# Designs tried in a protein design chat: VH-VL binders against o27280. Part 281

Target 1, 266 residues: o27280
Amino acid sequence: MDSMNVPEVLEIKRIVEESESVKTFIFSWDFRREVRPGQFVMVWDFRDEKPMSVSLIDPVRSEIGISIRRVGEFTDRVHGLSEGDLLGIRGPYGRGFELMGRDILLVGGGIGMAPLAALADEATARGMRVDALVAARTADELLFLDRLEAAGVNISTCTDDGSCGFKGFAHERLLTLEENHDMAAVCGPEPMMFQVMRILDERDVPAQLSLERYMKCAVGICGQCCLDDTGFRVCAEGPVFWSQELSRVREFGRYRRDPAGRRVPW
Below, E stands for the ipSAE of ESMFold2; O stands for the ipSAE of OpenDDE; V2 stands for 0.75 times the mean of E and O plus 0.25 times the DockQ between their complexes.

## First folded at step 12 (VH-VL)

Design Kc3 (framework fv_marstacimab; at its last look DockQ between E and O 0.93; V2 from the best seeds 0.83)
Fold by OpenDDE, fold request of step 13:
Structure Kc3 (fold): chain C 266 residues (1-266), chain A 118 residues (1-118), chain B 112 residues (1-112)
Amino acid sequence: as target 1 above (266 residues)
Amino acid sequence: EVQLLESGGGLVQPGGSLRLSCAASGFTFRSYSMSWVRQAPGKGLEWVSAISGRGGKTYYADSVKGRFTISRDNSKNTLYLQMNSLRAEDTAVYYCARHDWYGSFDYWGQGTMVTVSS
Amino acid sequence: QSVLTQPPSVSGAPGQRVTISCTGSSSNIGAGYDVHWYQQLPGTAPKLLIYENTNRPSGVPDRFSGSKSGTSASLAITGLQAEDEADYYCQSYDSSLSGSKVFGGGTKLTVL
């Protein structure tokens, strides 16, 4: 659809402060344009454009939410905005998560919980049992806990410093939790996802993982988000990949390409 | 409402066999691992055996390995414990218990008494 | 002889605070496995009291609290009531025992 590539100027309806560094910007949305958890939109502040995951999908209120972590100049500007201000939104793009079975495991780290929160809403609405392992560096960086709890999600937390929940990494915590999931969805730091994927593979749990790469066009043309060897474009074939697909991606969990195309370790 | 109801307990001679059942209701049975936990008269709780939701993985305490077999029929929402070569020290109330995601036993049956005596 | 060690008994007067310890090792509590607590009233089946070290299931009063540190865990009961007289068990997982669930020996709480 050609209209999908034209940014729509939308008013920020509400801003939710999720943490010190993360805000969710809520927009009115015409749901004639379908959006799924795991898909992303391009956010345009009339100076620059960045891909952002959709973290809220509410057809009842006709709203979507985009959670943005403050990490650079673009996000600094966006975080300075107020309700009533305008942003350009185009999309959604990419392949989202696919739900299957009755029991789903969510493993998220930091801002990676954004798409998973949306997925949790969909899963719970379908009557699925949802277990969510929420990881962060510190307690203050844990995202969407109240929202997940309100949705009936079983939550387990882990923090690097032990300030909340399990002290350690998500993959370590995962080893101490019960199994019996039909599928898993994973999003967060790539080293985390890599380790989690290995565990899930060993447990024969089908897993989908959402990758983040430098992205420019969002439509599979520029190649900036192309993964080595496979030719997978994160914006087109992803950002959600099955574990079997990622097993073919050499760079997964090891390195990424920066805007100049150089290899950068995680 | 989650309910677990044990049955099959009784008096048996040493070396004998007994099969316990646990009827589950009020939840999606296949989604949860299940355990048997026993308690000898006047003694503490002892984990006996566990089985994964799909039944593909089973676990046993050393005290019952080779003698007890845990199984489940998800179509009948029933957990089983086949007890062979029973010993006097196996005398106990046997509880079936559901595993939550965290590894705790969030629901218990009322138990069924197994007495091994000559 | 239990993998997890609890005091055999504790006692307290109504309104007092009592604490029940649960001592494990590097292969269970110290390995990062959670500790859960159960209350068993006389003649009844155990009831989950605390899960995942500190969390209370619905219906459990906030005067019950759990904590975990290192290789040990603790159950605290404030505002002790007569109805709290029961046996209390801690439970965890031990990786050295072929992946076994393990219980403490139990603690009999007497309300004086």
Scores: ipSAE 0.924, ipTM 0.957, lowest interface PAE 0.5, mean pLDDT 96
Fold by ESMFold2, fold request of step 13:
Structure Kc3 (fold): chain C 266 residues (1-266), chain A 118 residues (1-118), chain B 112 residues (1-112)
Amino acid sequence: as target 1 above (266 residues)
Amino acid sequence: EVQLLESGGGLVQPGGSLRLSCAASGFTFRSYSMSWVRQAPGKGLEWVSAISGRGGKTYYADSVKGRFTISRDNSKNTLYLQMNSLRAEDTAVYYCARHDWYGSFDYWGQGTMVTVSS
Amino acid sequence: QSVLTQPPSVSGAPGQRVTISCTGSSSNIGAGYDVHWYQQLPGTAPKLLIYENTNRPSGVPDRFSGSKSGTSASLAITGLQAEDEADYYCQSYDSSLSGSKVFGGGTKLTVL
């Protein structure tokens, strides 16, 4: 079945409380619908529908996990659900991450670690060496640390307030860590991704970045996911882009768009 | 089991040359930067030189610049240190050490002794 | 004078706590570079004891702990045992010295 425009109603099998503000909702999933790390799904609570990143891809248990941060009315309602409750899921959509080489760097900020956690599982299953820089504002917002450690990922943390790990921003920490990666994958706040991309470009490390954008639909019809210099749409041509594609985009790292499509500074 | 085995040490006169080798096993050699670290008899540790995993970047302590050359052969899992214009002050045990991502030396060889004397 | 300064020796009785300092500058520890610690038993190669300021590799007992503040770092050993008698080195990176790895001068720990 073509799932691109038709939500499937699924039962919440398990809920994992990742932090005070983030929960992972786990569903049984038929992997004839293949899912790649970096792709997203549309989550429908029977009133509204929002894009969410896939954080767990487990073909062995036939499970998919979707991590959702509580930020407003929709996510408040979803966080109020219990195991056994229903959600509509459409997808997957978008371009996922490509793995290359033997040594990968992950740089994730906040909920941006969600797709990177899924990528880490795939990379370690392929025998790659995985180094992950996990950033958040505070220690209690650092995500997936136990899961990454169990997978054999080398972890470095940073927090804005210094409550865990390096005190400061991800790009500042990255400058003090060793180089030796074939590629990098980056996801988080767009200003962080811009600064990290610059360092990786200087180091000649191929990087893929996943952009979070406000959207009203999964297929890019609203125009709010467009990158103005190239015409890329996050849901159609992304959300994962190579760094060279983004280095030419005037909007990236400098402003965002409101629901009406107007430019608003970061 | 990660193993680092140094060889090539010995007695050499001032102004002479010597080439050290470090055979690596039990890990993917090209994924790790490597260093030489030395320790003169009865003295502390002194970092000498480093090379990136793929060999594209090399680094040297000021005391050895222009005299020592670090290199690696990833097909043979071997690290090298070419030591020219040797001085008495270069007398030391030379250790081969692996870098981790955080910049520590997480594995060390047992060292090879270099003695420079007239 | 080493780039990182350690006391040349410390001593303690069994069961006591000892602390070894490592003082750097704004071009190394103060620039955000990590401090790592090594134990060297007589006649042996150094062994990693603490990495990334505070982390213990597998097999290092929790009575060893590290900390970092400003331009300085510290290694603490509690419940001192005879087997802890060794030389201890701190290590970091210094951006001003041709981008080089740097060691402290070493501290000889004597268990009385």
Scores: ipSAE 0.720, ipTM 0.864, lowest interface PAE 1.0, mean pLDDT 89
ESMFold2, look of step 12: ipSAE 0.695; ipTM 0.849
ESMFold2 (binder alone), look of step 12: mean pLDDT 93; pTM 0.947
OpenDDE, look of step 12: ipSAE 0.883; ipTM 0.932
ESMFold2, fold request of step 13: ipSAE 0.680, 0.692; ipTM 0.847, 0.856
ESMFold2 (binder alone), fold request of step 13: mean pLDDT 93, 93, 93; pTM 0.944, 0.945, 0.945
OpenDDE, fold request of step 13: ipSAE 0.922, 0.924; ipTM 0.956, 0.957
ESMFold2, look of step 15: ipSAE 0.700; ipTM 0.851
ESMFold2 (binder alone), look of step 15: mean pLDDT 93; pTM 0.943
OpenDDE, look of step 15: ipSAE 0.885; ipTM 0.932

Design Yc1 (framework fv_marstacimab; at its last look DockQ between E and O 0.02; V2 from the best seeds 0.00; counts 0 for: pae O 6.6 > 2, placed apart)
Fold by ESMFold2, look of step 12:
Structure Yc1 (fold): chain C 266 residues (1-266), chain A 118 residues (1-118), chain B 112 residues (1-112)
Amino acid sequence: as target 1 above (266 residues)
Amino acid sequence: EVQLLESGGGLVQPGGSLRLSCAASGFTFRDYAMSWVRQAPGKGLEWVSAISGRGGSTYYADSVKGRFTISRDNSKNTLYLQMNSLRAEDTAVYYCARRSHYGSFDYWGQGTMVTVSS
Amino acid sequence: QSVLTQPPSVSGAPGQRVTISCTGSSSNIGWGYDVHWYQQLPGTAPKLLIYGNTNRPSGVPDRFSGSKSGTSASLAITGLQAEDEADYYCQSYDSSLSGSKVFGGGTKLTVL
């Protein structure tokens, strides 16, 4: 089929340690294959293949960056790689974020900041004002703060344990922010996104939210990434959805599915 | 302290046009989404339209979509509603309302009456 | 026809407790969106009475209280007074409608 559906074997050019548990793997990239913030790629370690978000899109240096959190066997193996080692990449896939207006609010939780960091670069390049609410469980898990600050993004931090910034949930911090933005982009733990979406809807702020689901084919054929009730496939109709699209999804924020498709509470 | 004052209502024939204004004071206007809410004589409240604080996003009830246009001028602290192709069913008191950051309509104007009849 | 359903009228004697229901669906109250309540005295603009399901703005007596459960919400008024005679509206967000902001049909409270 086309080159997007066959993994291209690429050399790891650089590795950036973003935190104890998150690394960004940087590759040379031919931008004839265009990449948009919010799209994902399938990363192949010659044994298994997993979807990963693109966190860096740099046409000037001809580079992309893929941020990966160590969470299991696949990601443990990938985290053990060095510069010069090989990974297979197929994609990009899915719908990316669309920018509108003159200011944007980013709300990211944990690794969910990865696609939002790429979006912040694009928004800044367009001359938009960018505010970011960066959330994590603890201060050590806050991602991309230096990069966002260098880009001129106005940063608010929020940690569950209060170790940095506002203590509590991201949506609680959001309720105390005074400004009404032209749009918002949201990515992180689904319970966080549910609460943030509710607030943004009620504030008349159009929101785009990026979901994660188990994926296999990435082109919409296998059905493993389907959302209950709507039949939306995260890999095809998403991963970025408008809030009005997600309002029709009963499972959103209520439960998740394991790799075998079984319902698991959040 | 917060004040909203509507103007521009009146009598108009079906198919006609009318432009409502709402002068705002006592708060940082650009930080708040604004709405128009109407109430037909003897009837309940009906949300009509909303606009984001910076003006980049607009929303309309199905009953007015394509006929009404909401806008704002943040340099003048003024909200507008351009009403075209008016129908008898648009007859109502039109309220300017501020959308709180919690999603309620926390401040309302006194309203301006729009009557559509031949 | 209202997306949120309220009884058309409710009555009570001074000093009594009355409740006004607001019934929605899974696309509004049941999705998790907040419910707000407004009081409209005859011939006047609506006034915010309860926001965020349960919160009272400054100046609203604590004999007014709100609650939400499932797809429904309630406004309770204790120690009913003659000045409470008004129309009461609930309001929420509905993600299934292009209008998105929805009001109940209103409830006329009569103090006997």
Scores: ipSAE 0.462, ipTM 0.764, lowest interface PAE 3.1, mean pLDDT 88
Fold by OpenDDE, look of step 12:
Structure Yc1 (fold): chain C 266 residues (1-266), chain A 118 residues (1-118), chain B 112 residues (1-112)
Amino acid sequence: as target 1 above (266 residues)
Amino acid sequence: EVQLLESGGGLVQPGGSLRLSCAASGFTFRDYAMSWVRQAPGKGLEWVSAISGRGGSTYYADSVKGRFTISRDNSKNTLYLQMNSLRAEDTAVYYCARRSHYGSFDYWGQGTMVTVSS
Amino acid sequence: QSVLTQPPSVSGAPGQRVTISCTGSSSNIGWGYDVHWYQQLPGTAPKLLIYGNTNRPSGVPDRFSGSKSGTSASLAITGLQAEDEADYYCQSYDSSLSGSKVFGGGTKLTVL
């Protein structure tokens, strides 16, 4: 058995409260095991296991961060943990983001900003110009603004209720933008991503989008995260996809599979 | 309470040099990008330079590029502006300002006056 | 000239409503960057008045409001008071100026 597929029991070094519902758990990491923005790890609390995006990659401090939104039983348990407590981490898995060009646009919604925050750090470190459209339902749910500002990212905000920045959805905000970028990276609610992708395609902006699906094995064996028609496995061929790849995925933006394999609408 | 205090201003001849400092307190200094903004007498606000929280990225207005250098010492909670090859048009009150989480300047110092004159 | 254009002056009587415009372009406000507003009382440092287009920091009265549409932004002041006499500046980011923050030229508000 590949050692990468065995969860390593790690101590939580620090916990950062990002918002009322989101916490970042920081772990020591041996960077001989490479990790890229857009990749995910499987988090094991000794009862259940869930995929989580890496939101912080810090080779200087030898740390990674995993941001988790409180949305169910598993995340409830994890949010109840304290510094010094233990979690099982295996990975990283999946295809991460590719950086190219001089200017990059990040479009993130809610917890979707997690992998994008890591990408922003890398992009700025490489000397790229980074513009970020950060969307959330309310101002209090906007994530990682402090980190992005500290990194030198130029931020535009969007909230459903207008409590900060543009009042409306991310794709509506994007329609008001007139400048194109060399590359875009997108992550958030799938309906948001679907609309954003459409706009970016019309503008001939290369785009990468990170999908969220139910995952079980994370190694492309069980098929639980297979996308209809294409046979793409989100855990193996993704979670980051090019817009051209997703254009072949008919379920994208329309429905997903639940843990029982049933179609459920977005 | 957030506080920013500029120092180092004064009278200097054209072609001369001056170094400004801004002492910050009341917040985690390294977590915030900082900027210098200047205002000539009787004129409007002009952004001069910015530096990211960790100091990895610096930005300059075209009017000062190649002459001014922004830096910071996070261990001392201090922001700096090294001004070389000063010109008469550089005469202004220089403010240090903190960038907020939203990209605005949420806190300003009281400013330090720089006069470039022969 | 300033990248963002403001009227040099506006005036109003106590109790009236006044608006200050901030006109930009496709490389700043038109790109989608947020607009912020500052108030500068005579002989003092600027103070943040509006952030993120429409938001008020703590301590700023609700008679101050901001809006943005297209390539322009606007600051509205209702129930004008003598203490509102000051210079007002809009601020944004411009992608065409090497990653520069940009200010409007400023507007002098006189309370009659």
Scores: ipSAE 0.020, ipTM 0.525, lowest interface PAE 6.6, mean pLDDT 92
ESMFold2 (binder alone), look of step 12: mean pLDDT 92; pTM 0.940

Design Yc10 (framework fv_marstacimab; at its last look DockQ between E and O 0.01; V2 from the best seeds 0.00; counts 0 for: pae O 13.2 > 2, placed apart)
Fold by OpenDDE, look of step 12:
Structure Yc10 (fold): chain C 266 residues (1-266), chain A 118 residues (1-118), chain B 112 residues (1-112)
Amino acid sequence: as target 1 above (266 residues)
Amino acid sequence: EVQLLESGGGLVQPGGSLRLSCAASGFTFRDYAMSWVRQAPGKGLEWVSAISGRGGSTYYADSVKGRFTISRDNSKNTLYLQMNSLRAEDTAVYYCARRSHYGSFDYWGQGTMVTVSS
Amino acid sequence: QSVLTQPPSVSGAPGQRVTISCTGSSSNIGWGYDVHWYQQLPGTAPKLLIYGNTNRPSGVPDRFSGSKSGTSASLAITGLQAEDEADYYCQSYDYSLSGSKVFGGGTKLTVL
């Protein structure tokens, strides 16, 4: 079998427009190579390479999906692609989510819903009760609502402008929800995750959080995604971390490293 | 059953033009990228051109760039190759091939012969 | 002159094992791009034999196998049969050629 570190040139099988700025690219996948929700792949457009979370895992159709938000030059190029076009994919990498208990709370913001959508599918398939708090700046940026609903997920929405659901931030909405989950999975803007984690810790709810950092090698060698004080590599020890692990990470919720390695505030 | 049938081959003089067609059946045509691959007499396979499923992207080998144009009509399940400024070295059997989602060519037509000679 | 290099010919007796090599470079096989193999019987169109380095399409016997290491790939045929006499081509992707598909020069397999 081929190493996971070997890029594969895959043809885009389908493209789903999730929102004005987000598309899901679907590929045929050989599931002899296992992939878990929360893991990421490196996507190469033959000019640049970026880490992307897997948002769809469908063993029945032998497909995976990668949701990409249009935010810069790389993603602009990728969004210009059509079905049948080629992309380089290597991976999957990193530690994915673990499922435990009967009830799970998902808290996602923006494109952070991508890995959580995949997790939702697995959790519901396992017969778990899944509640999802989906947050975005505006209603038109809420992702995967129809997909989650179809899967049987109980959805609560939150928008900054109040255009849909609760007006405010995810952690504010969370404060209004009951404490009845065995575990939580969180992914979104780091300031959001930081606040959500604090609330969940106070409630003694085990939580896993998926971090986003600048990644170069994805194999734990280059150190570009190292977290201060702990030495955790997001690509190797993460991107999914338990709240207890992140409590040791000083930079969490405060700053990140840019491509040049400089500290940049959120 | 997937079927690909090439047509349009023939004899043409250097500098001339020819248009090849490939009729596809047995699958959802728009869901697959298609390619042309040629083989000169007694020689190996050479990739010529490719087009994405919806036709939004086209690709060409350096040897034919600027002279050949690949296109498709998904309403007719047909792939085309417009060949202009033909040269003797373009003489070959031209195959249309379906590109799989793994990047291989999983189905091939029987080919159509193009002869460029004075 | 092909981007991927194959031996021009190989031969074997019925029942024997033969291997066909496909040597590339850091811009194709060495990068990690998948290698595919095709069989072309005399007077016929090519047929997909191996895809994604090691996978067999439906209908292809398990006596055909593919492997890849470094900048090279290999096709192995065990239990050689008379019907295996054909030309064999490896194929990959090369980013240095504007994303072009590339073929090996082909190998003629003769069954003695």
Scores: ipSAE 0.000, ipTM 0.491, lowest interface PAE 13.2, mean pLDDT 92
Fold by ESMFold2, look of step 12:
Structure Yc10 (fold): chain C 266 residues (1-266), chain A 118 residues (1-118), chain B 112 residues (1-112)
Amino acid sequence: as target 1 above (266 residues)
Amino acid sequence: EVQLLESGGGLVQPGGSLRLSCAASGFTFRDYAMSWVRQAPGKGLEWVSAISGRGGSTYYADSVKGRFTISRDNSKNTLYLQMNSLRAEDTAVYYCARRSHYGSFDYWGQGTMVTVSS
Amino acid sequence: QSVLTQPPSVSGAPGQRVTISCTGSSSNIGWGYDVHWYQQLPGTAPKLLIYGNTNRPSGVPDRFSGSKSGTSASLAITGLQAEDEADYYCQSYDYSLSGSKVFGGGTKLTVL
């Protein structure tokens, strides 16, 4: 029996307020079920089930954390929970990030910093030099800055409104950075990821990018997470892809699909 | 002032080997990806190989993959191209080129001539 | 087997305008990758002329200009001078090839 397909009901051990709209829910976890940065879990609130990225992987304390942005009915209900309340968790699922070389750049937008924070912990523990470009609309929405600093990450910030760091988009800030890295990991709004990928390709920096798509089964059967023109399933072949893989995906950065399957621009 | 100086070109027999060097100065070498670009006599430019600034990633044109190896020594500010199993078609001037933040080749050396003939 | 197509030659009289085209595909220019241009004077190494589609490095006269639209790019030279006689190459990135950098075949500009 594959126990990953049935939610395990876990007690919320601790809640961290990351911002006005983002909370991290921390659970005890048996790491005989291995978890890698970039993988996701399905979170069940006893009514609905949604995919969420793992943002904390701590085998020493036997803890995982998931970071959830309040954006709709499901996430509103989850944000209303307290320590001691229960959630169902199944997983982990998907392909995580692969680390290579000695020098990595992280580029995260908004909640996309969540899986990158987990990756930063692993990269620094492995002895890599880690630079992070953390982007948001406003200073209040920049995530994980203290945690990244404590991990020894070199942080650059940018905000759309200029309230913290560079005023502008992440890819504009990236063009002002002179240092070339062995690899990059990118997660955030898909238009941002497309622009960042283009620059990294042109700079000869191999990049891994984490996509978000609608999911139901999370194990590759239902086809709801398929990418146009390739048939890649985000839950099985992703959510983390190399830029070479995404270059063949016509929809990447161009449009998304609504729940009815219609093409909608970003 | 950015300067790139190639060396190691010469005459070699088919099937032979040759190692090109490019000495770099006037910039923080380890922060820039580097490339080799070649030009056969009377022909156009052909990209050959690239290496990331810290050396963790390498790229090759299909025409040289498996025969050429790009490397760098950041302590000596030097880029290398090891060329094995050389063919007459590899005869060209080989340029060392720095890759800009925009993906252009913003600085070029004067080139070193490689001639492969019997 | 150039991935980017340029006319093999163009010519113009002093003072005239000349345009050099660079035609690519959906896997390079059409994907959104930048186009760069290089000037190669006879017997010399290439020199960066235009980068990022439209930008001029310091020291390049403003009579050189670049543009990009769809899957194609163009280099325009106005006020043509005898010293502009050279070979011109476009260059971009192509995600579909194992060679990540691609050059056009080159255009020989003759000043009449």
Scores: ipSAE 0.463, ipTM 0.771, lowest interface PAE 3.1, mean pLDDT 88
ESMFold2 (binder alone), look of step 12: mean pLDDT 93; pTM 0.946

